# VH-VL binders against q9ybr6: the designs that were tried, part 18

Target 1, 148 residues: q9ybr6
Amino acid sequence: MSGSVLDEEAEKLMDYDYLLEKLYKKVPPKSGTSEYRIPEPQIIRIGSQTVIRNFREIAQALKRDPKLVARYLQKELATAASYEEESGQLILNVKVSRKVVNQFLQLFMKTYVRCPTCGSIDTKLLRQERAYMLKCEACGAEQPVKPI
Below, E stands for the ipSAE of ESMFold2; O stands for the ipSAE of OpenDDE; V2 stands for 0.75 times the mean of E and O plus 0.25 times the DockQ between their complexes.

## First folded at step 4 (VH-VL)

Design b36 (framework fv_acasunlimab; at its last look DockQ between E and O 0.31; V2 from the best seeds 0.00; counts 0 for: pae E 4.9 > 2)
Fold by ESMFold2-Fast, scan of step 4:
Structure b36 (fold): chain C 148 residues (1-148), chain A 120 residues (1-120), chain B 108 residues (1-108)
Amino acid sequence: as target 1 above (148 residues)
Amino acid sequence: EVQLLEPGGGLVQPGGSLRLSCEASGFTFSSYAMSWVRQAPGKGLEWVSGISGSGGYTFYADSVRGRFTISRDSSKNTLFLQMSSLRAEDTAVYYCAKDWDTAMVYFDYWGQGTLVTVSS
Amino acid sequence: SYVLTQPPSVSVAPGQTARITCGGNNIGSSDVHWYQQKPGQAPVLVVYDDSDRPSGLPERFSGSNSGNTATLTISRVEAGDEADYYCQVWDSSSDHYVFGGGTKLTVL
């Protein structure tokens, strides 16, 4: 009981989508910023989950704590996320495309990393009581940014 | 089935304000980004504003920034566009458009459009 | 701001193939979407992500995108295909959707 043909077909379709996604990673990414480029997310779909295998590398490129970037994606995608410190991957409990993930990561950089005054990515994000403050190490500008 | 219903537009004096609404049904409203696209009489399509599914991000065309405010109410499945400091150049049919995903990808459904006329 | 260029009009005879171009700097690195608009009606999606078709649309509609030019191709054109066609991209550098100026397809 419970071992249906429909379940087996669904798993085959998920594996097929995963293989197609992996195949498409061989082509250059279609999206990127003009000034500073974030590594292309390496995405695997497992059941109803989306796994970003190189999430630690992406967070390092963003110069932010992986847990902060994970909380940001949880909020914007309205889903639960789990960051695995051992493997450096992020597990999202939703099916999302690489395009959507890329768009939110680029928005993260624009909102929480890049200085709006001088364009530098050499910045710090400081949590103040009622706001996050983005402090530029290059030009010294400080800007309140929306909470994560 | 997906439905986007835009109540009738209006005639507004230059410098005036008007709020547009778009009532959505047939899909999980909060999971999809939404946009406003306008078309002046005899002209092409112009994207005006967009909002992410979470409401965490709003975007505006340069021509309307600082004058228009996009917002959404998930409890009412309704998208809004608050327009202020209206100009004759804002005269257009305004379309509500549903994005395919929670971010900006492409529009799979459009409302019927509502006419906004800015004239003395 | 990023600009998409379309020819203002294209004319074809019934049964022929119409090609509508959308020019943009390095547009091949973007995903291009196409909308059809008939007089007095809202636009309708006909091609998305360069070459995919929505469910229920004729297989006569297809698309391509490479280099600086994206193309909407309509094979075996019918009188009912007469409409304005718009290309669209999301410009990640400005966080704006950008539409082409539109192309009026006339079927003789």
Scores: ipSAE 0.702, ipTM 0.860, lowest interface PAE 1.4, mean pLDDT 88
Fold by ESMFold2, look of step 5:
Structure b36 (fold): chain C 148 residues (1-148), chain A 120 residues (1-120), chain B 108 residues (1-108)
Amino acid sequence: as target 1 above (148 residues)
Amino acid sequence: EVQLLEPGGGLVQPGGSLRLSCEASGFTFSSYAMSWVRQAPGKGLEWVSGISGSGGYTFYADSVRGRFTISRDSSKNTLFLQMSSLRAEDTAVYYCAKDWDTAMVYFDYWGQGTLVTVSS
Amino acid sequence: SYVLTQPPSVSVAPGQTARITCGGNNIGSSDVHWYQQKPGQAPVLVVYDDSDRPSGLPERFSGSNSGNTATLTISRVEAGDEADYYCQVWDSSSDHYVFGGGTKLTVL
């Protein structure tokens, strides 16, 4: 019960800060979305775990299935990860900073989303037996990418 | 205690090749990004190359891209730098540096460095 | 590519405060880290994330970062603080670590 009270107070405070940001249209933090068109990760640390509360929105901005992005982070952070479909949250079994999460999401964008030929993010990742293929819908370029 | 030991180094002629190694101990090697940073005699620090904890991402300074290859072997707790097409300006002390995290943040531990000399 | 500019040298009397600057376009949007290097030795981290201190370092070492300038501040300097000091960032546009040119601190 005491654990539930502490969690409720933390989440309530974070929701309040989120509303203030939306109301005042604040400029993103220096390590946030100003350099990328990716929503800033909303992170809560709970014990040895890290929760990304807006993970579904992040995956939507990356134009990729949340489970695929979760598998990528699981690999790069060398930890177990679980995506909760109903809440849209990702739970990582490691303490990790927003800075590190953002860096790997930016690397995901460069590797699996942005077309290296024209720079467009209007792309699809196609699964084939031999390789994963990145197909650009803007210029038509295709190239293999390493599997996740 | 974290230790980074760079036993290699040496004298190489221009156009030659050399592989540097950095043997790590005192931490879970695969959990941290690693880098090579060099310092020419009497000069400042220059970052050369980095690799993420998983090995999934490698990065190179423009001056070495295409000539140097960074790699890691988690079974040996060892970071490598394969240097090829060496030039006189590659002469420097090469430091192995441990990142604080699996991604590129900052270096919390450094080796003592190993001298590479490129000269006829 | 992104460049960090440091003064080549700074001189300060013992017991005084040294301030070493690191200039860069919009450096306030980056996390700045500082390293101390004494002659013949490897660099050692002295400030990270603009203003945080590694465990075991004296409170005399502090930092700030805003706008186009980050500053390393060493209060009550001692002869043992004589060293080269480097600032460093990660530049996400180039995917490079970038070091400043270094500043030699002399305690007179």
Scores: ipSAE 0.239, ipTM 0.706, lowest interface PAE 4.9, mean pLDDT 85
Fold by OpenDDE, look of step 5:
Structure b36 (fold): chain C 148 residues (1-148), chain A 120 residues (1-120), chain B 108 residues (1-108)
Amino acid sequence: as target 1 above (148 residues)
Amino acid sequence: EVQLLEPGGGLVQPGGSLRLSCEASGFTFSSYAMSWVRQAPGKGLEWVSGISGSGGYTFYADSVRGRFTISRDSSKNTLFLQMSSLRAEDTAVYYCAKDWDTAMVYFDYWGQGTLVTVSS
Amino acid sequence: SYVLTQPPSVSVAPGQTARITCGGNNIGSSDVHWYQQKPGQAPVLVVYDDSDRPSGLPERFSGSNSGNTATLTISRVEAGDEADYYCQVWDSSSDHYVFGGGTKLTVL
């Protein structure tokens, strides 16, 4: 009678391993996150201000409204930001390095543009009352993100 | 003068929790990213966690993700590390480190460190 | 995970030049920073942004970074330079600070 319990446990373990293998096969290999690269910021320092000359192009690469990206940088850099629609430049009322600006832009990409599920950049940011929702157009995933 | 004081170390059992604090002075606290870096006895430096100046971003080493939580209180100029599910391998001197900027660049000032020992 | 590789130890005679290397894949594209740690003390920044020195540090400390190797150079080594040295980068791919394994500099 002891042989039957061991066989049942072995069958359950085999079923679990089989289920695990099936689950792992169904998880699409995380497609190599093609490192979607945004343009590097072109920065000019004027006095106590930092101007991002190619900010419009950066925002376009991020597939987001320049004003939204500007608000994000304003918050993260704890400074006033002014977007010039005519020139496509962003003026920051702080002296900041290209590296720091670039880091926050990369973080913006990761947080507000890239789908955490499939890695796609084809996403939309939907404003809700107290939060933003990142919706992926490629895989359909939705994720709440912190408000900007 | 920049000062970083870390009073919160101690002995804790495996599976236990501990909260570290770092009191900062001598600079505008909210303008700089902060990190915790640990060093096991006789070992090298290991970055544990970081938080941006605004507190908008938190970062964690893979070894502590899901177990540790970094936070800051600007009104108190204090950095925190809430540690949970502690393991023997978490035993180390934990350093509070000030970043050069509001982003993650490099550490220009370090605290003296506080010893955390995880042992049964 | 991004890895920085340092020799475990370097030995030099007083007055000679010590070179401590930090290897990493395409590390030349990153800013490398260096810390000195003496026994029982907290680390101290000695070089930042590949080659810049904090105020108050001797000119004997210098840094370079190209290709796959960053180097901390300490000229005219003194007994007081005996310490552990760590290189460090920010890895933007993983959003991690990465330290080298450290190098013990011994002054003979």
Scores: ipSAE 0.761, ipTM 0.895, lowest interface PAE 0.8, mean pLDDT 92
ESMFold2 (binder alone), look of step 5: mean pLDDT 92; pTM 0.947

Design b37 (framework fv_acasunlimab)
Fold by ESMFold2-Fast, scan of step 4:
Structure b37 (fold): chain C 148 residues (1-148), chain A 120 residues (1-120), chain B 108 residues (1-108)
Amino acid sequence: as target 1 above (148 residues)
Amino acid sequence: EVQLLEPGGGLVQPGGSLRLSCEASGFTFSSYAMSWVRQAPGKGLEWVSGISGSGGYTFYADSVRGRFTISRDSSKNTLFLQMSSLRAEDTAVYYCAKDWDTAMVYFDYWGQGTLVTVSS
Amino acid sequence: SYVLTQPPSVSVAPGQTARITCGGNNIGSSSVHWYQQKPGQAPVLVVYYDSNRPSGLPERFSGSNSGNTATLTISRVEAGDEADYYCQVWDSSSDHYVFGGGTKLTVL
């Protein structure tokens, strides 16, 4: 009777494509060359699936294992995800907008990459028992973070 | 049909605690972020707290951080706000609101609101 | 701390056009959403992503957003449009939803 979840997701994807275009018109893609920047997700939509074609490159920019980032997105989006080792692509079993993907990648960076003490991205994520420890290689600070 | 049902308002003395609940139906609960937005008598809307679809991220307004805890139970399709150390200025109608997305964007549906009065 | 500024009140005659502004530093780089709230009722979404209307809402409601000002425009105003209107953005720098102070639209 009401609109389906699929119809809502399609509308989200259309609106986020508009927002992404609007953002890059107002703020050039390379405006922050002095700031650390992750690659823009390259999205291909196949049926009910979202494919991030350059996922390996994004994970490399985040300095984290692609499978860890994939598990994070799977958990946050409440969907199944498949990382294809050979192609470096991530397949999400949900229609999701580029803006939503980018928002969670930014939250991942804030939570699991960037040092809260000095702002450095030169950090390591170490698994200890039931927690992850974020260790900064620049300032030496260590912060416990929730497991993925 | 999306529905958000809010039982659980009431009268509490300053320093007391109260838990609000919001029962959701008509959508896939875990696929959408949810928030609490309040409105003091005669005042505007104030966002209080939000939680991502997975429950992995919680966000709080500065005015309630450390006193309020947002949570969700996907098995019951229910959103909660645990309020502690309540103050007179927490008196408001509290709305649960469904985000349009799994992340934070905007609110497409609102509950009917529940009145919380903090008074001695 | 990001702040959205709205005029507290706007008055229009029936059939005229009401314009409600939402001011914010570089707000044109954000997405602005608008809610209508009638007395004793929950808010209702009337404009999302700057200029889009939810299904079933009259075409009289429209929006724009550029520079430091977003605007909700209500053309051919009717008595039933009398309500409080709120703009809203998500501020990614603070991870907060930000609401404007609200504008009371009076139809005289």
Scores: ipSAE 0.006, ipTM 0.587, lowest interface PAE 10.7, mean pLDDT 84

Design b38 (framework fv_acasunlimab)
Fold by ESMFold2-Fast, scan of step 4:
Structure b38 (fold): chain C 148 residues (1-148), chain A 120 residues (1-120), chain B 108 residues (1-108)
Amino acid sequence: as target 1 above (148 residues)
Amino acid sequence: EVQLLEPGGGLVQPGGSLRLSCEASGFTFSSYAMSWVRQAPGKGLEWVSGISGSGGYTFYADSVRGRFTISRDSSKNTLFLQMSSLRAEDTAVYYCAKDWDTAMVYFDYWGQGTLVTVSS
Amino acid sequence: SYVLTQPPSVSVAPGQTARITCGGNNIGSDSVHWYQQKPGQAPVLVVYDDSKRPSGLPERFSGSNSGNTATLTISRVEAGDEADYYCQVWDSSSDHYVFGGGTKLTVL
């Protein structure tokens, strides 16, 4: 809460932006995955909150309900999240960098969107009681995934 | 002041099991990812396993996958490594390490290390 | 598997500059971090994000990273700098931390 803490947070944020740029310059992903990218999170700070301005666009690219992706980030970041339907923004009650947000969105895609058999993102997430089942519409593979 | 205390390792027979613990203090435990890194006698550092701040993601080196389980208990501020089907090649000093953030980046603090010897 | 290559040893005279390399395919696109380990002690972070230093570390420690090689540079080397040095990256394609093999720095 002090000025030194805010200075450290600013330094962390700048470091993560730099790291995110390097991450995007890495060798292309394997065949089938390289043709699909989620939009880069557009982050704005408001006090102690992090706002993902283009969250609806990100959720649409992931082909998942924005509320599901919001619940996932809330759980992984151990914070409260509020999805604003009118603006399409996600408000997180924590200060996080773009790099951290992007890493968890990539993990979301690997876990709940991308088919591990063929790499397709044309999939559906089905909930059966406490289990989630990922069904690929491209190759027909079905596999259980961890609950959100 | 960040502290990571590892209460001690032990001597285990090949095929046996052992649980390591790392007691954390001086930071908000659930806000940071943590890992186990080992070092065999006279050898270099080898990452073993990692867990995100929430505990929602766990990662394992290929050499230990299926044999080791990483976990954390936020109520006790403690990181665990449950080791099973131990081999002579698992003999090493095991360090718990705190990540800089809730995701996997780099280690800013390390525990003192605990020796695990797998021998008959 | 992603592999980081370090020379096993580097020797330098007191007051000179030591350079320890970390080779990896396209490592310049990664963020490289460096740890110092003295005998009987846990590792200590000395450089992070290629070139940044933790508070309390002397300015003699610096780093760089481009192409296929990252380098830890220790200027005006002192006897107390004798240690093993390890480079490290997070490989996002495999979700693994990767360490270099380590370099023993000897100050003669």
Scores: ipSAE 0.391, ipTM 0.755, lowest interface PAE 2.5, mean pLDDT 87

Design b39 (framework fv_acasunlimab)
Fold by ESMFold2-Fast, scan of step 4:
Structure b39 (fold): chain C 148 residues (1-148), chain A 120 residues (1-120), chain B 108 residues (1-108)
Amino acid sequence: as target 1 above (148 residues)
Amino acid sequence: EVQLLEPGGGLVQPGGSLRLSCEASGFTFSSYAMSWVRQAPGKGLEWVSGISGSGGYTFYADSVRGRFTISRDSSKNTLFLQMSSLRAEDTAVYYCAKDWDTAMVYFDYWGQGTLVTVSS
Amino acid sequence: SYVLTQPPSVSVAPGQTARITCGGNNIGSKSVHWYQQKPGQAPVLVVYEDSKRPSGLPERFSGSNSGNTATLTISRVEAGDEADYYCQVWDNSSDHYVFGGGTKLTVL
């Protein structure tokens, strides 16, 4: 008796919020420490191989050496990888989905790039004998991270 | 084809320890992430812990962090959950579950579950 | 902590369509997966990546996900569909799997 009009208006409001989210998702992300995003991997499947066409761009966004990011993916995916310096592509000798690649790149950022103290991505990864040290250039924090 | 065998659970006193195992067959074990999911009697599913295919990443629910340790042995195709400092609220059927991929996505196969009872 | 909300129960007559919802903040930006669990049995995957079906599952099962609600739809419901249904996501902010509380589907 009393619910129909209010229920319909609530559903329309939810639909409007959803449309606003879709609109904002189409706008390129603006980089801030908490909002920083890496480029979406451009993946091409060739037989049993996965090619990440924009790999150099991704590594640059992570502010890490492409060789290091390639070694990380090679280890996590248990496969061979070849980074082509001329083209900037990474060739993985395995079939892997974009979702899996994205998840490991996000884990790489959380583990080896983003400062756990202040959230800044302005950090350096330094090798100290058998360990890696993550040093934040923004807040000065230093902490060990596990080897790749 | 894919099988996950969980040898029997057990009865443990509060504060005790128990190790669960899950023997996998029918797929390349090291290529897939695996998890433990539990279900208390009459309650819903609760994810407990997960490990990536490489073993390089381990994840824990807040309720078990510091008390449980997940591990895998690729030579035995076996997933383990070492449980310590057990509490009455840890009483549940524990399922091992195979992830679709080497990372955390969703579970395509489940073991039949093993009952763990923590009581005085 | 990210939370998924399901109604505790849904009742339908045989042959009707059951709809089980899974509510979560901006869940449409995540991939939602659904499991069926019958008494005394392990869960079984019935829908993955919002709308895809595993091989061998009846075409009566389908899914959708948009905005703040994901939905599992079971058309032409049969007595054998009576079970608990759980939705699930991976939350990348916390690095946790999150399950809904479960929905008991009763066919009367």
Scores: ipSAE 0.281, ipTM 0.736, lowest interface PAE 4.1, mean pLDDT 86

Design b40 (framework fv_acasunlimab)
Fold by ESMFold2-Fast, scan of step 4:
Structure b40 (fold): chain C 148 residues (1-148), chain A 120 residues (1-120), chain B 108 residues (1-108)
Amino acid sequence: as target 1 above (148 residues)
Amino acid sequence: EVQLLEPGGGLVQPGGSLRLSCEASGFTFSSYAMSWVRQAPGKGLEWVSGISGSGGYTFYADSVRGRFTISRDSSKNTLFLQMSSLRAEDTAVYYCAKDWDTAMVYFDYWGQGTLVTVSS
Amino acid sequence: SYVLTQPPSVSVAPGQTARITCGGNNIGSDSVHWYQQKPGQAPVLVVYDDSDRPSGLPERFSGSNSGNTATLTISRVEAGDEADYYCQVWDSSSDHWVFGGGTKLTVL
């Protein structure tokens, strides 16, 4: 039945959640359009699974491979994850809220994207044996970061 | 029944070290973030340190960074706070707190608190 | 450094409504949580995510959060509500939990 695959009812639930949040708009959005902001995760719950509908868009904003970001979330949430290339969505085999997903994605950006020296997001993450190296294209700084 | 038991407080001299522990039961320990929060005599709550459920992220208040180390041992269901270079200003009741989820969302359970006194 | 401002004390008569504020720059964009602490006891969660209540908490406790002010509202106050109340926010810029200074609620 509804499990790891999205269906019509899950899509209706997504639309309903979006409408509910619009009804509760009491505070201005944190920011307008910005290349330094990641899109807010669009979450659908299917049983014990969490689906991130706009995962490809999020990975693109982070300038990282969707499979790398998926592996990161799998590790931090201690669960299995499946990235669907055709739909661009991520299926997590765990029950987590949008707030938790967003917090880990922001931590991913701080750890694996943003240069700690100059704050630029114009960086590359390179695999090196037992570690990852974060190289800044703006200031030239190189920093080792925890492996994913 | 969720329980957080905090043995290991005590009296320590300035410059000394002490390790606090928080023994957890009644929930899947590794699935939840945890924090240490302290309260000096007659003062308010001050967050000290936090650790994600996976242990992949640790966070520290500016006042303790470099002196305190938070860690967890999932085989023992125990949260630790290793305190070094202790100062009189670190005198407080230390609470361990369980987060609602594997990240920092809010504290649903608190331990009883353990008194730490730093004095000559 | 994010600072949450609470009045140090609020006094209310039994049966009346107490309102405890938590001020912070654009706090309405954050999720605010509230804890009650009675003398000699550990804190207890009374409101989370701005307005939700833990199971078993009286409906007299409610919360709101908009603009620069979050508010904990306790209706039909009882003597047993006398305690210190703390607001809490996760500051995503610094990755720190921040507590307000606390408000002592006195039931007259």
Scores: ipSAE 0.597, ipTM 0.833, lowest interface PAE 2.1, mean pLDDT 88

Design b41 (framework fv_acasunlimab)
Fold by ESMFold2-Fast, scan of step 4:
Structure b41 (fold): chain C 148 residues (1-148), chain A 120 residues (1-120), chain B 108 residues (1-108)
Amino acid sequence: as target 1 above (148 residues)
Amino acid sequence: EVQLLEPGGGLVQPGGSLRLSCEASGFTFSSYAMSWVRQAPGKGLEWVSGISGSGGYTFYADSVRGRFTISRDSSKNTLFLQMSSLRAEDTAVYYCAKDWDTAMVYFDYWGQGTLVTVSS
Amino acid sequence: SYVLTQPPSVSVAPGQTARITCGGNNIGSSSVHWYQQKPGQAPVLVVYDDSDRPSGLPERFSGSNSGNTATLTISRVEAGDEADYYCQVWDSSDDHYVFGGGTKLTVL
C-alpha cells in the first residue's frame, strides 16, 4: 500500500524529467543572441539518492569548479552531496527532480557566472575576506555576490 | 497532515506596516519553497513573493519589490511577510502557499488566507 | 513581463465538457498548473505540469499545453465544479510566478 504511494511519487518525478526534456526540445522563448545554455542534467535515482551523471560537463559549461557547484546544490537542497572526481558524477542524498536541479543551476549561473552589466559568461569568481566578488573579463565590471 | 495556519490580518493606514505569519506543520519545513499569493476583493490571484527552502533565494513581484520582505524561520516552522509603505491597492486576502519542492514548481497546499485592509 | 490570458467566464450544462484556455506567448515551452477556487475558500491544485492530476482528483479533469495555448478540460461537468479556475507558470527569465486572470465556470 505504501509502495503504491511511493510509486506514484516516483511517477510524478519521472513526469517532471519527461516534461523538462519536452521543454528542452522545444525552442525556448526568444531571449536574444546572448542566451547561454547548460547541458540538461542526466538524472538517475537510487533509492532516496539522486545522481547527476553529467555533473562535470555541467560545471565545465558553467566555467566553475565542480566542488563549488556541488557545495551550492548541497546548501540549496539542504542535503549532503558527494562529487566523484573519477566518474564526474554528483550524488545528492535527496530525491529531487531534474526540473528543480535545472532551476538551481540556472540560478547559480545568474548569481555566480553571468555578468549583470554586459551578460557575458566570461567571468571569474574571486574570494574576498567577507564576500565573493564576481569579475567580468569582458567588460571589467566587478560586484559582490552572496557567499556559497 | 500538512497544515498552514495564518493568524490575523488587520486594518492598516496607508504608509503603514504589517507583518504576516504562516505557521507550518506536517512536513519538513526547510525542504520546501513557500510563497505569498494575494487576492484583492473580487479580483484574481496575484503572486507576491517566494522563498526557496534553504532561504537562499527570495523573489518578489515588481509591485512589491523594495516594500515587502519575505523570510522564514526554520526553528519555528514559520514563514513571514514584512509589509511596509502599504498602499490602498495592497488590500487583499493574503495566502501562504507551500511549493511541491525546494524550488518554484507549483503549490500543493494553501493556507486559509488572512485579510489585509489598507484604508484611512 | 509575461502575461497569461484567460476568458473571464465559461458556461456549460451539467454532463457536458468545459474547456478553459490559458494563452501565453510560447506557453507550450512552460509547465502549466491549474487551480480551482470556490467562493470564500483557498485555491486547490487540480492539474500540474500541463496534464498531471493530484491523487484523489476526479479523472474528469485533464490538461494540455502546446504552442501558445494551454487548456483545462473538465468532462461530465457537475454542479460542484462551479468555481473560478486559474492557470499558472513559473517564468524562469524574470524569476516569478504568473497567474492568469481567472475564468468563472458557471454550470447552468
Scores: ipSAE 0.412, ipTM 0.776, lowest interface PAE 3.1, mean pLDDT 88

Design b42 (framework fv_acasunlimab)
Fold by ESMFold2-Fast, scan of step 4:
Structure b42 (fold): chain C 148 residues (1-148), chain A 120 residues (1-120), chain B 108 residues (1-108)
Amino acid sequence: as target 1 above (148 residues)
Amino acid sequence: EVQLLEPGGGLVQPGGSLRLSCEASGFTFSSYAMSWVRQAPGKGLEWVSGISGSGGYTFYADSVRGRFTISRDSSKNTLFLQMSSLRAEDTAVYYCAKDWDTAMVYFDYWGQGTLVTVSS
Amino acid sequence: SYVLTQPPSVSVAPGQTARITCGGNNIGTDSVHWYQQKPGQAPVLVVYDDSDRPSGLPERFSGSNSGNTATLTISRVEAGDEADYYCQVWDSSTDHYVFGGGTKLTVL
């Protein structure tokens, strides 16, 4: 839409975004030093069930398989959980608050994701017999973690 | 009717050990986190230790880490605090407290408290 | 290192409003809970999640929390409100419960 007000505004917005990107290049992200944010759980109550609508997004932010995170929550909340692959939602057969879900997700990150040596979230879980090993891809440190 | 019954306080010599127990009834025990909170004579409340509903997570105040162990037995609906290497500074009334949820949030019910005296 | 600071004592006349503060660095980003403890008794929850009240508690008890200060407000104070009051948070950075030092409310 040449010569329209909308064309002019869009061009200004693109210039602004470009300038923001250039500015942020001068301020390196605080990788490994800042608190890594996972998305806020989007909770819906259905009777006695709690549905986490954005569960797939949360698991992706944690860099872990949604089924692993679901199994973790099932164990910690002492309830049955069902992960729906098509919708990306997690259904918990218990009434639980967003605050409690958030606390366990933060504990999951501290236990199964973040390297205790360097703080990096670039890690992987390795199964060794009946135990899990957390291996950091950034610093190379390895440590055992409790099973899920 | 939620009840938390605490038998098992007493007088112990410094360096000794004592196990506290808290018998729970009136709620689904494994669905709630629990803690021990103490209060020295004439002093304020001090959180000592906590355990998640599943028992998967245990937490300790810096003053007791390495000396105290919290545990729970869901088959007996009982919370325990194993105290070792006791010091005069551990003298206090010890309360077991039920958390509102399976994680650490706040306490909706408290036991009656049991006195632990560490002296001489 | 997270410390909750309460005044040691607050005195009010019957029928007046008592305000008990709980100071903490960025405490407004945490949820604050309040307990009442009378002599020889276990603590009782009076306010949770900053401003919510347990069933059966008088509406005279209320709370707020913003910035660096949480406040327990007791309106139309009665002699039976005389007690020690404690604020409490869960510090997610250290995975510790933290209690304030307590405030003795005296109704004169």
Scores: ipSAE 0.445, ipTM 0.769, lowest interface PAE 2.8, mean pLDDT 87

